# VH-VL binders against DENN domain-containing protein C297.05: the designs that were tried, part 14

Target 1, 138 residues: DENN domain-containing protein C297.05, of Schizosaccharomyces pombe (q9y7q7r449to586)
Amino acid sequence: VNEIPGWNDVDLYPLFRALSIPNILVLFEAALMEAKVIFLSENLGMLGYASQALLHLLYPLTWQGLYIPVLPRRLISCFEAPCSYIIGTLSYFFHMDDVPLDNIPLVVCDLDKNSVSTFGKIVRLSRSLRSKLQAHLK

## First folded at step 23 (VH-VL)

Design x4 (from w2 with heavy chain D31E)
Fold by ESMFold2, fold request of step 24:
Structure x4 (fold): chain C 138 residues (1-138), chain A 121 residues (1-121), chain B 107 residues (1-107)
Amino acid sequence: as target 1 above (138 residues)
Amino acid sequence: QVQLQESGPGLVKPSQTLSLTCSFSGFSLSEFGMGVGWIRQPSGKGLEWLAHIYYDDDKRYNPSLESRLTISKDTSKNQVSLKITSVTAADTAVYFCARRSYWGTYSFDYWGQGTLVTVSS
Amino acid sequence: DIQMTQSTSSLSASVGDRVTITCRASQDISEYLSWYQQKPGKAVKLLIYYASSLQSGVPSRFSGSGSGTDYTLTISSLQQEDFATYFCQQYHRTPYTFGQGTKLEIK
């Protein structure tokens, strides 16, 4: 019943289980504009599954930025990268003060609480396109 | 509703340690991403950020004062404390505590009323 | 350290006036700037964050703009309750620093 190639339910299920559709669309819009995305969870598997699901939402586009679905504590300097990224880390290791704020917008997502915070301006998809995507994802 | 209130000694002698307490309600430092900071305002002057602490005990200090500052929290009491060692007349100010959260504005969105601390003999 | 400068320390205006308060950073702060309102006897209030985003519960007559190093707070039609001191603050990097304030006084 899924009409969009690459948007099959198995590949996207981790995001839909963790997040509301509006929050998923914010992540999708952020990824399309090559923003920075940080996933947080206390579940290591969820970090990997959610990061991969976001990549699948981009189909047929491919992510060209930094991609580290599970960031170890010793590599916190990766948040300093001046480029777009998708990075997941355990909530316990995460400190927002380790993330430089710059002109590239940032989205921080707590997968355990369905919480999304944006820093900077995320360009929204057209009203028509968002409505179609929301209807399809339901 | 979110509320914060500062408590302090009013008067402190030079060279002593100034101890301040922020008591708050309407949120908890057990909540992921919640934090509390301290800001001061000398009479007729601007505001100076001193320190902040988050739910997970992550702490940041103003580098100009870092050697004299200690921030700590007691999550069960909904309290955050600030100590300033070796005070001088330059530490005379109104001291505020304020909430800062990863979620929402990432700014100091709720403040206490402030408490005046005077350093004199 | 990033220095924040509000060149005007006080400003006189009348109810109904349009008022603009300026703030300049010593370096690019990428719009990570907040505006606060301070009234005697009241807690400090956040008005604007991220240079132009209005805090919940703040009247729409308040607006913020700017980029790079130059930022402004605008009050489109002053009300009696708007006479206060206004501070800008950068939160681009620590130490977070404030402007010295602009006191808005009634004529």
Scores: ipSAE 0.392, ipTM 0.796, lowest interface PAE 3.6, mean pLDDT 88
Fold by OpenDDE, fold request of step 24:
Structure x4 (fold): chain C 138 residues (1-138), chain A 121 residues (1-121), chain B 107 residues (1-107)
Amino acid sequence: as target 1 above (138 residues)
Amino acid sequence: QVQLQESGPGLVKPSQTLSLTCSFSGFSLSEFGMGVGWIRQPSGKGLEWLAHIYYDDDKRYNPSLESRLTISKDTSKNQVSLKITSVTAADTAVYFCARRSYWGTYSFDYWGQGTLVTVSS
Amino acid sequence: DIQMTQSTSSLSASVGDRVTITCRASQDISEYLSWYQQKPGKAVKLLIYYASSLQSGVPSRFSGSGSGTDYTLTISSLQQEDFATYFCQQYHRTPYTFGQGTKLEIK
């Protein structure tokens, strides 16, 4: 992980402070399979840190889906997009009823509570690979 | 340990308002993503979802009964209430309350034992 | 509304049997399907969520499968305590709807 180009250029500390390594891995796995990812926080800055960190973890892969680090309330309809996305929004603006449930897996992460909820099946890394990644992320 | 328990009048006359209360423990409706719903079951029949209330007081109703339903919560007492107006014999059923949260199953993972309500003159 | 229809309203089986209950939705519910167990005088119990995910504390003999409109609850080896009524429920969209229930009785 430390061999990733630009690793030192991205501030991963806020994310790793907010979330446990297992939860980060879930988000990573979700992103790898081009699932839907929603970040929630009461802090706008935290949303930016989280999304950037996740994109960085995907290196050398580049996210091809919709990317909205901070979604304003007026654009809540973006959750209706029938495609993969990484979207961050303030917790008090968010309601699950605004997110259509379809065949694309969805992972919702509360950055303030270190909570991750998975809606649908995400492809998990092997135990061996997961363990290795976990060790490198610590 | 999560627990829910329903309470009601047992017997209600037609055209009256039925008031139900769900008392719960082991969780709080102050928690982000938490909610409680009401489901009923007439004798020998299936389950019917009635209403749901979230942590932020957002409410959802079954459209078929929405005009007669009012759901509310008292977070400090760990209670959720349901009122059904203009009841008829068709409202005779066992009424359940159940927990649902954004986190975990996102389904009704814990239920009360239910309370029987009979509508009769 | 989405109609949920279970394969049968009643089923007789013996301890040790493999039991299968099917549930069909009137439209695609994208696996947002739960299975519940109901026993008289007891709280309804969640068994399976998202079609195939086993709820914590539920015995592994219970399993769920399916996608689209067709779903199945399987009890690999029926135990005495499994005689009960089973319901499927979609939570794909409101109003949430349940199957009519399948009462599993002892043969």
Scores: ipSAE 0.735, ipTM 0.904, lowest interface PAE 0.7, mean pLDDT 94
Fold by OpenDDE, fold request of step 24:
Structure x4 (fold): chain C 138 residues (1-138), chain A 121 residues (1-121), chain B 107 residues (1-107)
Amino acid sequence: as target 1 above (138 residues)
Amino acid sequence: QVQLQESGPGLVKPSQTLSLTCSFSGFSLSEFGMGVGWIRQPSGKGLEWLAHIYYDDDKRYNPSLESRLTISKDTSKNQVSLKITSVTAADTAVYFCARRSYWGTYSFDYWGQGTLVTVSS
Amino acid sequence: DIQMTQSTSSLSASVGDRVTITCRASQDISEYLSWYQQKPGKAVKLLIYYASSLQSGVPSRFSGSGSGTDYTLTISSLQQEDFATYFCQQYHRTPYTFGQGTKLEIK
């Protein structure tokens, strides 16, 4: 993976350790199309690593939506934001019913289980491009 | 394989409490995002969602019936229970339980065959 | 509550026919719409979720389409085993609500 200038402190290892390459690609595609992304984990540190890693993968693109690596319980209403976002929260604070579903696709990722659930249609990269990226990420 | 099966009293008198049980296999309510809901269907009518219980004991009720409904789970027995108090003839219906999870379809992907409950004096 | 209304409560068709059932929501449900098949004495079966996604194990002759408030279930070539009652359901928000059902009968 390419280095981002000024982002030498970004560690991709935790994300790649937690998730399979296919799941990472789904998250990448979701972020590329400015979908909603929710990271779930029982480990707060993991949430930070995951979101940072995803932003790193987007380089040289800059995320334009809401970015809340760790959403505290008291701010659960942030899931109601009618815009793209990358939000991490502790699994035991999360309820899907608190997340309004709209025309913006949503990807929910359980970092602890290496599970990804897609709500809505995610624009997928071409098969060839996906394969190339997958090869580079391995 | 996922399976659900409803059980109930078959017949209940008006004003009494209806108790239903959903026994399931092939999944666990200890799994994050997993849930089981109850849906009923009066004869010749559409389906009505009643209640839902999640893995963490979070409960959701149909507002129209919330005051009379109590949903609970026994994860160790793979069972979900529903109680309906002060039943009337309007509660006569086939009662279904169904699985729903954050993962996959996020819809009721597996259903029981239903159990008929008749409210009559 | 979101009201779900199916185009008809019953329709007759023959094996091999192309059948379409429509479902309308009282408000935009953002494609969070499922289609179910119900047969007497059998468990209700999920056919389509998110308006157009085919549930695993469901024959490809079933398809769903639509957006906003209007959705359709299509059976491209009706088979004998497809005679049943079909329901749409929104899961956009609680309380989840169903259409009144469409009974597909043999002509």
Scores: ipSAE 0.682, ipTM 0.895, lowest interface PAE 0.8, mean pLDDT 94
Fold by ESMFold2, look of step 23:
Structure x4 (fold): chain C 138 residues (1-138), chain A 121 residues (1-121), chain B 107 residues (1-107)
Amino acid sequence: as target 1 above (138 residues)
Amino acid sequence: QVQLQESGPGLVKPSQTLSLTCSFSGFSLSEFGMGVGWIRQPSGKGLEWLAHIYYDDDKRYNPSLESRLTISKDTSKNQVSLKITSVTAADTAVYFCARRSYWGTYSFDYWGQGTLVTVSS
Amino acid sequence: DIQMTQSTSSLSASVGDRVTITCRASQDISEYLSWYQQKPGKAVKLLIYYASSLQSGVPSRFSGSGSGTDYTLTISSLQQEDFATYFCQQYHRTPYTFGQGTKLEIK
């Protein structure tokens, strides 16, 4: 369910077109708990749009972690950062073996396939609140 | 249904090259995040990871054996091959192939039945 | 390389017993640990991932626990089909290494 009827907000529309609402909620939950988020795509523009959209969804909260919406191949070592981050990179040179798994949970999102993997434990919003947010997100 | 099956020579003489093939179905190595690896088990011993090949032809080897190992894939045939050069009796083992994907458990979630290879004079 | 140690190579138990199998890592692996079951003549089966998450289709009598360097697999009421060898494996850092195995034998 990537369809968002009637939306004409260019800042958020690419994210809602790429991902189902349940997957967007997982990303939102991960960002709220200051997890690590990796966006993957074959399209450079999509990486920027998705990263910015996630940041926008956090309003009025301010993201305090590392923020690199398009990570160049030479900086792959940034995945080793011992802090929360939102990092986008091309699927072409991404390998999970380059990402250390630690106590900070990680969410990996393929924007081209609406696929999400979670490593570690993401604290979920209550079922009541998730239902209300899903209805509200149209 | 994901299935993997190993095939190998059964018996190999010392100093020869051991060649193994993993044939699989229910997934493709053209799929982003997909990989197939080889694990072996000498009789009465533990499991030893040998090598792994990913969808994009990236290859990883156990460092202790790297100089003797070659992994390759044929995506159109759904096959992965492993070669081990200069074999000795220490290479006698049951050889397994197994799948690991970025998506799901990030563990070896499906294995073949294994094939016994004996290195004997 | 992270060394995985299963200090017990063989256990004997009876049907109905509660069995605990241990696995120790040489360094903190942050619960990125899997358990596998191996039966003679059969494909290896994934039981547990992320230390305590049960793989689909695995009976609920299997459970995993632990943190840091110390992990356990528990079978709450041993069944005849549980006679097998059990391996732990870490996926915290490459190369992803296995324990040496614990063979569970029925008395």
Scores: ipSAE 0.415, ipTM 0.783, lowest interface PAE 3.2, mean pLDDT 87
Fold by OpenDDE, look of step 23:
Structure x4 (fold): chain C 138 residues (1-138), chain A 121 residues (1-121), chain B 107 residues (1-107)
Amino acid sequence: as target 1 above (138 residues)
Amino acid sequence: QVQLQESGPGLVKPSQTLSLTCSFSGFSLSEFGMGVGWIRQPSGKGLEWLAHIYYDDDKRYNPSLESRLTISKDTSKNQVSLKITSVTAADTAVYFCARRSYWGTYSFDYWGQGTLVTVSS
Amino acid sequence: DIQMTQSTSSLSASVGDRVTITCRASQDISEYLSWYQQKPGKAVKLLIYYASSLQSGVPSRFSGSGSGTDYTLTISSLQQEDFATYFCQQYHRTPYTFGQGTKLEIK
């Protein structure tokens, strides 16, 4: 795994414990193409860990979109943003039908169930690159 | 495997309330992101979405019919119910229930065979 | 509401033919479009979602394409079991709406 200078305190373990490698790769691919990513969990701590881990995996690329690790209920309208974003929110407050769907692909990840749903088309890495990345993620 | 089955009265008089029930198996409405919707089809015509309900009791209605529709669920029985008040001949149709989930297609991926309801005096 | 139009209500074809069915939305639906197959006495079957994604278990002879307002369902080589009515549906926003259907009949 690529290390980000000054990010030695980033703990990837919670993400890798919560999600399978294939699902992590989907999230990684989504982030690479600047898609929309929504993290869901009943645990606020997991949201922070997951989003931070994803940003870490992008190194040396820097996320340029909206980044809200934990979105409070009162700011749920942020999902209407017509731009790329990585947003985490409690599952209790999330309703997919209230999220506008546009030409920007959206990936929704339930961290508690190790589930990923893709809305739109995500550009996938080649099998070779996926295998290499998987090897480095161990 | 996922299965859904509609049940209804078959015949309803004008101005009465139509009650429909969808019984399903192979999935649960206790699962996050899971939902069930109702769609109807008048004879020889296209399909019309009526309403759907999700695992957390979130309900969505077709605005054109919302005032007459009530959707509900019984998770323990794996059933979803739909009531339509003040029915007229225009409500004569085959009524379908179908599964919809955040996970997968986010469309109606499994349907029942439908139940015919005729509104007549 | 978003109107979905299938201009062809009926289409005749033979086994082995390449068949194309079109669907037009009254506005851009960002490829949030599904195709369904309906046969008498059978449950409606989802064929395609997100305009071009093939539903699990559906034969590869079915394919979908399109973007913006115009979409197409293609059957590369028509089989006997494919004679049915086909509907498009947008799920870009509520209320979700369907096309009027295209009945594929034997020539």
Scores: ipSAE 0.789, ipTM 0.914, lowest interface PAE 0.7, mean pLDDT 95

Design x4 (from w2 with heavy chain D31E)
Fold by ESMFold2, fold request of step 24:
Structure x4 (fold): chain C 138 residues (1-138), chain A 121 residues (1-121), chain B 107 residues (1-107)
Amino acid sequence: as target 1 above (138 residues)
Amino acid sequence: QVQLQESGPGLVKPSQTLSLTCSFSGFSLSEFGMGVGWIRQPSGKGLEWLAHIYYDDDKRYNPSLESRLTISKDTSKNQVSLKITSVTAADTAVYFCARRSYWGTYSFDYWGQGTLVTVSS
Amino acid sequence: DIQMTQSTSSLSASVGDRVTITCRASQDISEYLSWYQQKPGKAVKLLIYYASSLQSGVPSRFSGSGSGTDYTLTISSLQQEDFATYFCQQYHRTPYTFGQGTKLEIK
């Protein structure tokens, strides 16, 4: 519906530095359908930068779910939230068994290794629209 | 290229401790998100998940057996071990080890051939 | 604990048949269900994960479907090598539990 004219190199650069375009599109599709997103890294700054970059990809839409770009270990129970979220945490503290798999789809992204795993069904954009977005992101 | 193989004692007397070893190749438990689990199958019966362990020593046990189970790993040897204490005839089964990881299927995607353990006096 | 039930313990079929195997969970498992194939003396093989996603290297004649509590594995044209025992497994909540198995036999 709305055009996305605010996609700037500065706002999106952390994501493109860390991830391939196909993986960035999976994250974008997950965020559009209000899925759960977990970012993992050994670098605290990268967790913040990637989380912010994902929010900027959504422009002009705003994220309505839980947003915790750096989650301390003592708050790991936040993964139990029954709502969508974007949460980043250090890879060292992360255990997948702490994350309940429920009816809201989940995407787990390792920013240090360009790895993405999807749990549940992420509704994909049409092939044509994905191609247009890939061209725009370049 | 991923292969797993179980080894065990074959025969164990009641009340003793059953020790099993899983040796694997084609992946390492030094890799982030990798894990190995144990599943057993009594003769003519279904499969029962026992435990799994991940690269970072995070461990989960089947609650019905938890007090008797110990899972451990030796990352440098590419081995995972399972101990079952105080065995009875009900523990007679084929024991499998299988890989599980955060990445890909989040299921047991590669299994060993299994090793039979019989508990008898 | 979530109980997985495969109500049919044995099923007879001929090469070329379309075969369905069903699995019922005691509660909603949100499609976190896998299908495995077992032959005696052989390693168990993962066929399907997340109810309908085909594992790499599995022939396209295998498919999975279902939601909620009711799930189905389908073999569209049965081959000689498909005679085996098939298990469903939920991985929605620990303990991860398996169905009792359905043995697919030649008629």
Scores: ipSAE 0.381, ipTM 0.788, lowest interface PAE 3.7, mean pLDDT 87

